# VHH binders against EKC/KEOPS complex subunit cgi121 (cgi121), part 88

Target 1, 174 residues: EKC/KEOPS complex subunit cgi121 (cgi121), of Schizosaccharomyces pombe (q9p7j3)
Amino acid sequence: MILPLFPETQVHVFVYENVSNCAAIHEQLISQNPIYDYAFLDAATILYKKQVYSAIIRALEDRRDEQMKTKTIHSEVILSLSPKTEISSAFRQFSMTKKSKNIVVVKIDSKLTEEEEFERLDKLVEGNRVEFSDEELQKLIDFKVLKKNYKLDPSTLENPLASILSSIALRGYS
Short names: E, the ipSAE of ESMFold2; O, the ipSAE of OpenDDE; V2, 0.75 times the mean of E and O plus 0.25 times the DockQ between their complexes.

## First folded at step 11 (VHH)

Design yg9 (from yg1 with R31S S56T; framework vhh_7yz9_2; at its last look DockQ between E and O 0.69; V2 from the best seeds 0.45)
Fold by OpenDDE, look of step 11:
Structure yg9 (fold): chain B 174 residues (1-174), chain A 120 residues (1-120)
Amino acid sequence: as target 1 above (174 residues)
Amino acid sequence: QWQLVESGGGLVQAGGSLRLSCTASGFTFSSYAMGWYRQTAGNEREWVALITKGGTTTYADSVKGRFTISRDNAKNTVYLQMNSLKPEDTAVYYCTARGWDKYYPTEDYWGQGTPVTVSS
């Protein structure tokens, strides 16, 4: 897909459930394998599509403004999901781990169609692709993790999306 | 302080074989993935092969089935066995150490390179 504010940047987002090889994928990531050039997110930490898009937009804005805090656009997406400025905290909060079962995969600057990108990614991920939708994400979310990551309380839980988006947008400005 | 020293390059005829070696020092070799890249004049350095610290190997499509990467942690050495060489494989080959600092990637370390020339 193309984002309106970034027409030259193609973005793809995929969701996988029941992934059996997250440990293997994690090994490749820490090895900086070029073919694993994606943002691998733990689906347990993602509740809305807009949460993912907001993080992507924030990362792209940071890159545009030459203010990235991380080394890659994909790592910047992970950082952008977090209300915290610490890179390590962001990764602990949102990045796929060896123990993850469900994941959200983000590709930025893709030169392929969605289907072509999926075919490439399908060789790397051993799991079932599901629709990238709020409905499917809500089936995979861990609310305990979500509440912890964004410090949600009974008042903000009435509209968690607003709180999440505010946290992403205002990171470093509180 | 980190050092990588490549060797084994040279002139070979098409269809021939070469074995490259890279010896590492100054860091804990077994804790890092090792890889080979190659570069021709005027072009960007391209990835050829990678071996994780656990021994898992991956290859660029252009060298699959012909090249084999391996490592010997006791010798702090990574190897690239190149078979069925083609003129298109002519390049300077570089060894690299790759890894993450906790949750995000660190800079790559490179050797001086070893030249490989494949004649028609």
Scores: ipSAE 0.234, ipTM 0.671, lowest interface PAE 1.2, mean pLDDT 91
Fold by ESMFold2, look of step 11:
Formats: sequence, structure tokens, C-alpha cells
Structure yg9 (fold): chain B 174 residues (1-174), chain A 120 residues (1-120)
Amino acid sequence: as target 1 above (174 residues)
Amino acid sequence: QWQLVESGGGLVQAGGSLRLSCTASGFTFSSYAMGWYRQTAGNEREWVALITKGGTTTYADSVKGRFTISRDNAKNTVYLQMNSLKPEDTAVYYCTARGWDKYYPTEDYWGQGTPVTVSS
């Protein structure tokens, strides 16, 4: 996929459920193995496609403006999901951990088609690919985690999209 | 403060071998994954090999089967054994320690590089 604001940047997003090897993937992320150069998100924290795309756009804007705070564009996506500016809290809240069961995987600057990228990723992830859609994401979300991560109160929790997108867009400006 | 010092580079004939060493100080070497990159003038650094803190190795396709990365935690040293060298392996070789702070990647440590020239 190509985002309108970033026409030269190819992005792919994949969703896996019932992943059995998150601990092994996590050890490769700690080692920063270049084969694992993706953003690995815990799907329990992701409710909407727009949530992921908004974080990707924010990360790409920060890269364009030379304002990135983290080492890679993929780590910047993880930071960009957070309403706060602290890197460690963003990773604790949104990144895949050894205990994760379902994941969302983002590749930015891909030189491959979606299916070619999937073929590579599928060698790394032991789980079942599902569609990247709001319908599938809603099955994997943990609403207690979502409420905590975005400080949603009862008035916003019924329709949290605008609150979440505002948190991503306004981080560092308010 | 931390330091990474590469050695073992030089001029070698195609088909020959070299062993690069990188000795670390000023940080807990055994807690880091270590890697080798290489660079020619005007180009980005290219990944060559990685060894995890537990000893698992991974290689770029261009060197697989010819290069071997290893580590000796007692000597705070990572090695790159380079066999069957080709002229296209000519580069400055850098060792790196992959930075990590519990939850997220941090700045890597880099050596100054050791030049390798493979003549045809």
C-alpha cells in the first residue's frame, strides 16, 4: 500500500492470531536481527486500522521533518501509537512481548509486493494470518488495555476512535 | 567509556582467508548481541553477520557459507572468519554491539573499522 502523503513509501500491515513463537521473535528483536526489521505490535492494543495508519503517518512525518526520537522507522511507529512522549512507556504498552498471543506487524519502505513480504514474514511468525480489518482487530483487542493505554473514560469508551486518533495526532503539541 | 577495536584486516588474494577480531571494553559484553557490517565508499553500511548473546548466528545471503561469526565472552571479543574471499568483499569492516534498554532499542556501539582488500 501507498499512503497519499508519502507516495514513494510502500507499507504493508499483517495481522496474525494464535502466534506460538512470540518469545523467539522477541529474542531476535532484542538482538536487533536485521531479518526481523518490522514493527511488531501486540494486537491486544489495536482496535482500528486507522489507529495503525495514524501512527505510521505520524512516524513518517517525523522522519520527513528529521524529528524522529527512536532508532528506526519501525520503532518510531511504536512510539507514535502512544499518547505520551516517553519511549519506554510506548514500548511497554504497545510492543509485542514474549507473552503476546496475537500481533500486528508493520513493514515500512518495503521493496516487495504484499504477498512477497508475507512470504518472508511467514517464515518468521508461527501463527495464522487474518485480514487487516476493523472486524478482525475487534476480535483480538483487550478493551481493558485500550482504556488504560489511552485514558478513556466512560463517555469516550463507547466510541473511542476520535479520542484515540486525537491522542496520536496531538502528542507533543498539547 | 565504551570502546570497540577491530583488527585483522589487510590485503589478501581472492580465494584467501582473513580473521577479523573486535575487542570490547567499558560495557558488559556478554549482555549484547554483536554484529559485523561492511562499507564501501559512498554507500550505506551493509549487514554481514549477527551473533546473539546466547550464540545463535545469522548471516547475510552474500556471505552465507563463507563467513563465520563467533564470540569469546571471557575475552570480550567477537570474531569474523572470512573464507573464500572475493573482490566484492573489499570494504571497511565494522563491528557493532546492538543497544537495548529492557523494552526498546537504543544507540548501538560501533568500532572504527578495519579495511579489507581482496585482490583478483
Scores: ipSAE 0.506, ipTM 0.794, lowest interface PAE 1.9, mean pLDDT 91
ESMFold2 (binder alone), look of step 11: mean pLDDT 82; pTM 0.824

Design za1 (from z104 with S56R; framework vhh_7yz9_2; at its last look DockQ between E and O 0.77; V2 from the best seeds 0.00; counts 0 for: pae E 2.1 > 2)
Fold by OpenDDE, look of step 11:
Structure za1 (fold): chain B 174 residues (1-174), chain A 120 residues (1-120)
Amino acid sequence: as target 1 above (174 residues)
Amino acid sequence: QWQLVESGGGLVQAGGSLRLSCTASGFTFSSYRMGWYRQTAGNEREWVALITKSGRTTYADSVKGRFTISRDNAKNTVYLQMNSLKPEDTAVYYCTARSYDKYSPTEDYWGQGTPVTVSS
């Protein structure tokens, strides 16, 4: 996928359910294995495609503006999901953990087609790929976690997408 | 070779102020985004403030309104004015320089760090 605002940046997003090796993946991430150069998100924290895209765009904007807070574009995506500016908080809120079962995986600056990237990623993730759609994400979301991460209340829950996108877009501007 | 040298750290009482400095050498200072991070024992390094080549600044929520980052390209120096210091600001503060290209990061430089201790 090519983002209109970033024509030179190819992005791929994958969703996996029933992943059995998140702990192993997590260890590779901690060791900074370059083969795992992705953003691994806990699907329990993701409700909308636009949430993910918004974070990706924010990360790319930060890179463009030379304002990245993290070391890599993928880590910046994780940070960008959070309404908080603290990196550690963002990772605790949104990144895949050893206990995760369902994950969203983001690849930025891919040189491969979606299918090629999937084949590569499929060697790393032991789970079932599902469609990257709001429908599938809704099956995997933990609303308790979502509400906590974005401090959603009854009023904002009427339109959670707007609230989430606002949080992402306005992070650091409050 | 590149070098970042921090200074200005020390012990200060809560509510006090400190001004950190970081002097760069061995690279084109004006071409780099500068920043300050901080780290406490047992924790990951957290970003505090950044200043781009053009002078745009951004701050972590925890320091916004209290800290001010600035740079003097003529002196190859980046500053962090820390006001209204709190005990939770206690950390080793690190200066960083980042070079960007279309694929970030291109290069990161780090100083040795300067300790800041804020007593209650």
Scores: ipSAE 0.655, ipTM 0.867, lowest interface PAE 0.7, mean pLDDT 94
Fold by ESMFold2, look of step 11:
Parts: sequence; structure tokens; C-alpha cells
Structure za1 (fold): chain B 174 residues (1-174), chain A 120 residues (1-120)
Amino acid sequence: as target 1 above (174 residues)
Amino acid sequence: QWQLVESGGGLVQAGGSLRLSCTASGFTFSSYRMGWYRQTAGNEREWVALITKSGRTTYADSVKGRFTISRDNAKNTVYLQMNSLKPEDTAVYYCTARSYDKYSPTEDYWGQGTPVTVSS
């Protein structure tokens, strides 16, 4: 897709359930294998499409403003999901781990169509692609993890979107 | 040929202040975003503060209101004024430089680091 504020930047987002090779993918990410240059997120931490889009937009804004804190735009997306500025905690909380079962995968600056990028990604991920939609994400979320990551209380858990998006947008400006 | 040299680290009591300096050479300082990161033993580097070539600043939550980053392009130097220091600020502080080709970040330059110890 193309975001209106970033018309030259092609972005793709994929969701996989029942991924059997997260440990292998994780090892390739640690090794900085360029074939794996994506943001691999644990789907247990993602409830909304807008959560992912907001993190992508925040990462792209920081790149535009010369304020990236991490080495790559994909690692910046992972940081941008976090309500806090600490890089290590953002990766611990939102990145795919070797124990993850479902993942959200983000590609920024793609030179490929969605279908072409999927073809490449599908060779790397052993799992079932599902639609990137709020309906599918809701099936994969862990609400205990979501509550902990964003410090949500019972009053916000029934409609947490505004609280989550505010946390992403306001990180570093409090 | 590029160089980043940090100075100003040392031992200080909690509540005290230090000013770190980082002097650059071998590149066009005024065209680079400068920054400070810190690292404790056994942990990864964490960003502390960034300052763009135009002077816009950002800070990690843990230091906001206590630390101030600034730059002097005439002296090719970036500073970190650290006030109200806490034992948790104990780390090796690294200066970093990055340019952006349009919006794409380039290779990062890193200094050797300057140790800061804050005693209670």
C-alpha cells in the first residue's frame, strides 16, 4: 500500500498464523541476514490494523525528521509500537521470538507488488497466511500481553484503541 | 579519517551534574545528526538524546527534563548537559553521528565512549 503522507514509500503487511519456524527466522534476524529485512512482530501483541499503521507512520516520520533511534526502518517500526522510549524493552515486548506462534510482518520501501513480496516472504515463513484485518488480528491477540504492554486498566479494555494510538503518537513528548 | 572524541565523563554524586563533549573531525559536522547513547555492562546500547543538523532535539523518557543536548557547529562539538544525575545513569556514554541521504540514513559513526559513574 501507499500512505498519503509518504507517496514514494510502498508498504506491505502480512499476517501468518500457526508459524512452525519462528526459531529459524529468529536466528536469521540475529545474524542480520539481508533476505530477512522485514519487521517481524509477535501477533500476540497486535490487536488493530491501526496499531501497525500508526507505528509505521511514526517510524517514517522519524526517518523524515532525521530522528531514527535504531539502525533500520524495520527496527524503528518495532520501537514505534512501544509506549516507552527504551529500545531493548520495545524489542522484548513486540518482536517475534523463537516461541512465537503467530506473526505480523512489515515490509517498508518495497520495490515489489504485494503479491510479489508475498511470494518471497512465503518461502521464508512456514505458516498460514491470513488477512491483515482487525477480525483476524483479534483471533491472535493475547489480551494479557496487550494490557501489560500498554498498561491498560479495566476502564479502557473494552475500547482500547484510542489509548494505544495515543501511546504510540505521544511517546517522547510527555 | 573521521573521528569522534568524547570527554567530560567521571565520577559524580547523585544529584550532581556533568557535561559531556564530543568533538568531531573528518566529515562535515553541520550536515550530520548527532546523538548520545549509553551502555551498561552486559546490555545493549540505548539512545539518550538526538539533535538534528537544524537543531531539533529528542530525548529518552528516562532523561527528559534532566539532560540537554546541544551543538556548536563552529567547534564541531556536540554536548550533553546531565543534571540531577541518578545512579541509574551510570553507563559508558557514546557519541554518534549519522547523515541522511534525502530521508535514508547512512552509516553511523561512533566514538570510543566516556564512562560516567553516579554514586549514591
Scores: ipSAE 0.559, ipTM 0.853, lowest interface PAE 2.1, mean pLDDT 90
ESMFold2 (binder alone), look of step 11: mean pLDDT 83; pTM 0.833

Design za10 (from zz20 with A33R; framework vhh_7yz9_2; at its last look DockQ between E and O 0.01; V2 from the best seeds 0.00; counts 0 for: pae E 4.1 > 2, placed apart)
Fold by ESMFold2, look of step 11:
Structure za10 (fold): chain B 174 residues (1-174), chain A 121 residues (1-121)
Amino acid sequence: as target 1 above (174 residues)
Amino acid sequence: QWQLVESGGGLVQAGGSLRLSCTASGFTFSSYRMGWYRQTAGNEREWVALITKSGSTDYADSVKGRFTISRDNAKNTVYLQMNSLKPEDTAVYYCTARSYGYRDSHTLDYWGQGTPVTVSS
């Protein structure tokens, strides 16, 4: 996929359910294994496609403006999901952990077609791929986690998308 | 470059059998759900059968009990065994691959060129 604001940047997003090897993936991420150069997100924290795209856009804007706070564009996506600027809390809240069951995986600056990137990723992830769609994400979300991560109250839970997108876009300004 | 190459089509009498084969290349066969669609003249393509990566199968109601889909990952090949054929089974049969989804054609990643099957009364 090409985002309109970043026409030279190819992005792919994948969703896996029932992942059995998150602990092994986590070990590889800690080891900084370049084969695992993706953003691995806990799907329990993701309700909307636009939530992920907004974090990608924010990360790409910060890269363009030389304002990145983390070492890689993929780690910057994880930070960009957070309404706060603290790196360690963003990773604690949004990154895949050893205990995760469902994940959202983001590849930025891909030189591969979606199918080719999927085939590489499928060798790494022991799980079942599902569509990257609001319908599938809704099945995987933990609403208690979502509410806590974005400080949503019952009235904003009626339309949480706008609140979430504002938090991502305005991080550091409010 | 990916390919799906069907074979085994042809002319058969009603009540007879055919076995279609589809050999895949240029992609990782074991990562994909494989399937078959068919198209009669003047109609839209219709789903026939699906086999998942793990070997689970499903079929359109019109072919249940008569058709069997199977796969051989070592040969990158999917098969459709068609028994008790009827004239309404006459169609062009297309091998398909997808990484997710079930019956909707818009989730297909790959289509073959098709193999014609004619079932005469």
Scores: ipSAE 0.285, ipTM 0.694, lowest interface PAE 4.1, mean pLDDT 91
Fold by OpenDDE, look of step 11:
Structure za10 (fold): chain B 174 residues (1-174), chain A 121 residues (1-121)
Amino acid sequence: as target 1 above (174 residues)
Amino acid sequence: QWQLVESGGGLVQAGGSLRLSCTASGFTFSSYRMGWYRQTAGNEREWVALITKSGSTDYADSVKGRFTISRDNAKNTVYLQMNSLKPEDTAVYYCTARSYGYRDSHTLDYWGQGTPVTVSS
């Protein structure tokens, strides 16, 4: 996928359910294995496609503006999901953990087609790929976690997408 | 070879102020985004403040309004003015330099050795 605002950057997003090897993946991430150069998100924290895209766009904007807070564009995506500026908090809130079962995987600056990238990623993730759609995401979401991460209340729950996108877009702006 | 040397850390009472300095050598200072991170024992490094080549700044929420980052390209130095310090600001503060124009997923960062800041209550 090519984002209109960033035509030079190819992005792919994949969703996996019933992943059995998140712990192993997590260890590789800790070891900074370059083969695992993706943003691994806990699907329990993701409700909308636009949430993911918003975070990606924010990360790309940060890179464009030389304002990345993290070391990699993928880690910046994770940070960008958070309404908070603290990196550790963002990772704790949104990053895949050893206990995760469902994940969203983001690849930025891909040189491959979506199918080719999937073939690569599929060797790393032991789970079932599902469609990257709001319908599938909402099957995997933990609303308690979502509410906590974005401090959603009854008023904002009427339109959680707007609240989430605002949180992402306006992070650091108060 | 590149080098970043932090200074200005120390012990200060809550509500006090410190000014950290980081002097760079061995690379074109003006071509790098500069920043400050901090780390406490047992925790991951957290970003505090950044300043781009053009002088744009950004701050973590926890330090906004209290800290000010600035740079002097003629002196190859980046500063962190820390006012209204809190015990929570206690950490080792690290200076970092990052060059952009790199289109890979990873960035190349230079880091200093760090300077300790202790804020007593």
Scores: ipSAE 0.650, ipTM 0.864, lowest interface PAE 0.8, mean pLDDT 94
ESMFold2 (binder alone), look of step 11: mean pLDDT 85; pTM 0.855

Design za11 (from z104 with T106Y; framework vhh_7yz9_2; at its last look DockQ between E and O 0.08; V2 from the best seeds 0.00; counts 0 for: pae E 15.7 > 2, placed apart)
Fold by OpenDDE, look of step 11:
Structure za11 (fold): chain B 174 residues (1-174), chain A 120 residues (1-120)
Amino acid sequence: as target 1 above (174 residues)
Amino acid sequence: QWQLVESGGGLVQAGGSLRLSCTASGFTFSSYRMGWYRQTAGNEREWVALITKSGSTTYADSVKGRFTISRDNAKNTVYLQMNSLKPEDTAVYYCTARSYDKYSPYEDYWGQGTPVTVSS
């Protein structure tokens, strides 16, 4: 996928359910294994495709503006999901954990087709790929976690997407 | 050779102010984004403030309104003016330089750090 605002940047997003090896993946991430050069998100924290895309765009904008807070574009995506500026908080809120069962995986600056990238990623993730759609994400979301991460209240829950996108877009501007 | 040297740290009472300096050498200072991070024992290093080549600044929520980052390219120096200091600001503060001419992951250069202690 090519983002209109970033025509030179190819992005792929994958969703996996019933992942059995998140702990193993997590260990590889901690060790900074370059083979795992992705953003691994806990699907329990993701409700919309636009949420993910918004975070990706924010990360790419940060890179463009030379304002990345993290070391990698993928870590910046994780940070960008958060309404908070603290990196550690963002990771705690949105990154895949050893206990995760469902994950969203983001690849930025891919040189491969979606299918090629999937084949590569499929060797790393032991789970079932599902469609990257609002419908599938909705099945995997933990609303309690979502509400906590974005401090959603009854008023903002009327339009969660707007609230989430605002949080992502306006992070650091409050 | 690349070098970042921080200074200005020390002990200060809550509500006080400090001004940190970081002097760079061995590279084209004006071509790098500069920043300040801080770290406490047992915790990960956290970003505090960044200033781009063009002078654009950004701050962590915890320091916004209290800290100000600035740079003097003629002196190869980046500053962090810290006002209204809190005990929570106690940490070792590190200066960092990043070039965006490289592919991700980016290589960051760091100073040795300067300790800041804010007493209650």
Scores: ipSAE 0.346, ipTM 0.728, lowest interface PAE 1.3, mean pLDDT 92
Fold by ESMFold2, look of step 11:
Structure za11 (fold): chain B 174 residues (1-174), chain A 120 residues (1-120)
Amino acid sequence: as target 1 above (174 residues)
Amino acid sequence: QWQLVESGGGLVQAGGSLRLSCTASGFTFSSYRMGWYRQTAGNEREWVALITKSGSTTYADSVKGRFTISRDNAKNTVYLQMNSLKPEDTAVYYCTARSYDKYSPYEDYWGQGTPVTVSS
């Protein structure tokens, strides 16, 4: 996929459900194994495609403007999902953990087609790929987690998109 | 001051073996992921092998079954045993160390490199 403002940056997003090896993937991420250079997100924290795209765009804007707070673009995506600036909190709240069951995986600066990247990723993840769509994401979300992560009140819970997107866009400005 | 010092490189015939060593000082070796990269002229460095602080290993496809990475924390040394060498293994080999920082990819230490030439 190509984002309009970043036409030279190829991005792929994949969603897996029923992942049986999150603990093994997590060990590889902590060990900084370069084969696992992706952003692995817990799908329980992701309700919308736009949530993920907004975090990717924010991370790319911060890289372009030399304002990144983390060392890699993939870790910057994880930070960009958070309404707060503290890196450890963002990772704790949004990263895949060893107990995760469903994941969203982001690759930025890919030199591969979507199909080629999928074949590489599919060797690493033991789970079932599903479509990256709002319909599939709604099946995987944990609304209690979403409410806590974005401090949503009852008045916004029925359609929280604008609140979530403003949290991502305004982090560090308000 | 930190240091990574590689040794064991040289000229070897195809099919032969070399053992590279990298001795570390100036940081807590046992807390770091260790690895080997290699570089030919005009190209980016490419990853070869990785060993975690717990001893788990991973290899590039091009070297699996021929190269073995190991570490000796008591000697602050990481090794790369290179068997069945091919001319395409010719490169400068770099030792690297990275910390396990839960925030992001982090401190990188690099050695000066040791040249390996494999003749046919």
Scores: ipSAE 0.000, ipTM 0.136, lowest interface PAE 15.7, mean pLDDT 84
ESMFold2 (binder alone), look of step 11: mean pLDDT 82; pTM 0.825

Design za12 (from z104 with T106V; framework vhh_7yz9_2; at its last look DockQ between E and O 0.69; V2 from the best seeds 0.00; counts 0 for: pae E 2.01 > 2)
Fold by OpenDDE, look of step 11:
Parts: C-alpha cells; sequence; structure tokens
Structure za12 (fold): chain B 174 residues (1-174), chain A 120 residues (1-120)
C-alpha cells in the first residue's frame, strides 16, 4: 500500500491471531535481528486500522521532519501509537510481548508486494493470518488495555477513534 | 573522527538550574539533528530534547516547559538549559547527533555523557 502523503514509501500491515512463537520473535527483536525488521504490535492494543495508519503517518512525518526519537522507523511507529513521549512507555503499551497471542505487524519501506512480504513474514510468525480490518481487530482488542493506554473515559468511549487519533496526532503538543 | 563532548553536569538542588553543553567535531555539525538523551542505572536511555538542522525543537513531556534545547552552529555546540530541576531528572545526559539520509541507514553519534544529580 502507498500512502498518499508519502508516495515513495510502501507500507504493509498484517494481522496474526493465535501466534505460538511470540516469545521467540521477541528474543529476535531484543537481539536486533535485521530479519525481523518490522513493527510488531500487540493486537490487544489496536482497535482500528486508522489507529495503525495514523501511527505510521506520524512516524513518517517524524522521519521527514528529522525528528525521530527512536532509532528505526518501525520503533517510531510503536512510539507514535502512544499518547506519551516516553519510548519505554510506548513499547510497554503497544509492542508485542512474549505473552502476546495476537499481533499486528507493520512493514515500512517495503520493496515487495503484499503477497511477497507476507511470504517472507510468514516464515517468521507461527500463527493464523487474518484480514487487516476493523472487524478483525475488534475481535482481538482488550478494551481494558485500550482504555488504559489512551485514558479513555465514558465520554470518549462513545467515539474512541477520535480520541485515539487525537492522542496520536497531538502527542508532544500538550 | 567524529567527537561529541558533553559538559556542564554536576550536583544541584531541587529547583535549581544547570546548562549542559555539547561540542561536536569531526563532522559537519550544521547538517545534523542534535539532541539530548538521559539514562539512569538499570533503565533504558530516554530522549529528552531534539533540535533539527532548521532549529525546530521537540521535548519529552517530562521536561517540557523546564528544559530548552538550542544550538550554535558557529560553535558546533548544542545546549540544554535545565530549569526547575527535580530529583527525577537525575541521570547521565548524553548528547547525540543524527544524520538523515534516505539512501543510507540512520547514523547516530553519541557523547560519553555528563552526570546530573538533583538532590531533594
Amino acid sequence: as target 1 above (174 residues)
Amino acid sequence: QWQLVESGGGLVQAGGSLRLSCTASGFTFSSYRMGWYRQTAGNEREWVALITKSGSTTYADSVKGRFTISRDNAKNTVYLQMNSLKPEDTAVYYCTARSYDKYSPVEDYWGQGTPVTVSS
């Protein structure tokens, strides 16, 4: 997929459920294995496609503006999901953990087609690929975690997307 | 070879101020985004403030309103004015330089760090 604001950047997003090897993937990420050059997100923290896209856009904007806080564009995507500026907090909030079962995987600057990228990624993830859609994400979300991550209250829960997007967009502007 | 040398750290009482400096050499200072990170023992390094080539600044929420990052390209120096210091600000502060190149991986340079201790 090509984002209109970033025509030179191809992005792919994949969703996996019932992943059995998150712990193994996590170890590879810790060791900074370049084969795992993705943003691995805990699906329990993701409710909308637009949430992911917003984070991607924010990360790309940060890169464009030379204001990345993290080392890689993928880590910046994880940071961009968070309303907080602290990197460690963002990772704790949104990054895949050893205990994760469902994940969202983001690839930035892909040179492959979606199917090609999937074939590559499928060798790394032992799980069932599902559609990247709001419907599927809603099945995987943990609302308790979501509420905590974005400090949602009864008023904002009526339209959580707006609140989430605002949090992402306005991070660091408060 | 590139070098970043931090200075200005030390012991200060809560509510006090410090001004950190980082002098760069061995690379084209004006072409780099400069920044400050900090790290405490047992914790990961966290970003504090960044300043782009054009002078655009951004701050972590924990320091916003209290810290100010600035740069002097003529002196190859980046500064961090730290006001209203808190014990939570105690850390080793690291200067960083980053070059953005769409055709190359991100290149980061780091100083050796300067310790800041804020007593209660």
Scores: ipSAE 0.559, ipTM 0.836, lowest interface PAE 0.9, mean pLDDT 94
Fold by ESMFold2, look of step 11:
Structure za12 (fold): chain B 174 residues (1-174), chain A 120 residues (1-120)
Amino acid sequence: as target 1 above (174 residues)
Amino acid sequence: QWQLVESGGGLVQAGGSLRLSCTASGFTFSSYRMGWYRQTAGNEREWVALITKSGSTTYADSVKGRFTISRDNAKNTVYLQMNSLKPEDTAVYYCTARSYDKYSPVEDYWGQGTPVTVSS
């Protein structure tokens, strides 16, 4: 897809359910295998498409401004989901772990079509691809995790989107 | 042969101050974004502060208002002034330099670190 502020940057987002090999993927990420250069997110932490797009935009803005805190644009997406600046907590809260079952996978700077990138990714992920949509994400979210990660209070639980997007956009400005 | 050499660490009481320095050589210092990260035992390295080529600064939540990053391009040196130190600031502090091509990072240099201990 094409982001208005970053017209030369092609981004693809995939969702997989019932992933059986998260432990193997995790080992490849720790070893920094370049074939696995994606952001692998735990789908239990993602409720909205806009949550993912906002984190991607924030990571790209920080890259543009020479303010990246992490090594890769994909690790920067993981940090950008967090309302706080601590890198380790962002990874603990949002990144896929060995025990994850459903994942959201982001590729930034892709030179491939969505289906070509899917063919490559499908060789790495043992799971079932589902649509990247709010409907499918809602089936995979853990609301207790969401509430904890964004410190949502009772007044925001009916419409948490604005609070979540504000946390992503405003991190570091308060 | 590039180098980043940190100095100025040591033991300090809570509430005190320290100034860290990092002197660079073997690359064009003024062309690099500079920064400070820190690492406590058993944990991964955490971002503390960054300063761009043009002098724009950003800080981690845990240090904002207490720490100040600055640079002196004539001396190839980046500084971290650390005020109102707390025991949780105890860490090894690492200097880093990063360059970008277009907007992708291409070089990522790290110093050897300088230990800071803040007594409780």
Scores: ipSAE 0.587, ipTM 0.855, lowest interface PAE 2.0, mean pLDDT 91
ESMFold2 (binder alone), look of step 11: mean pLDDT 82; pTM 0.824

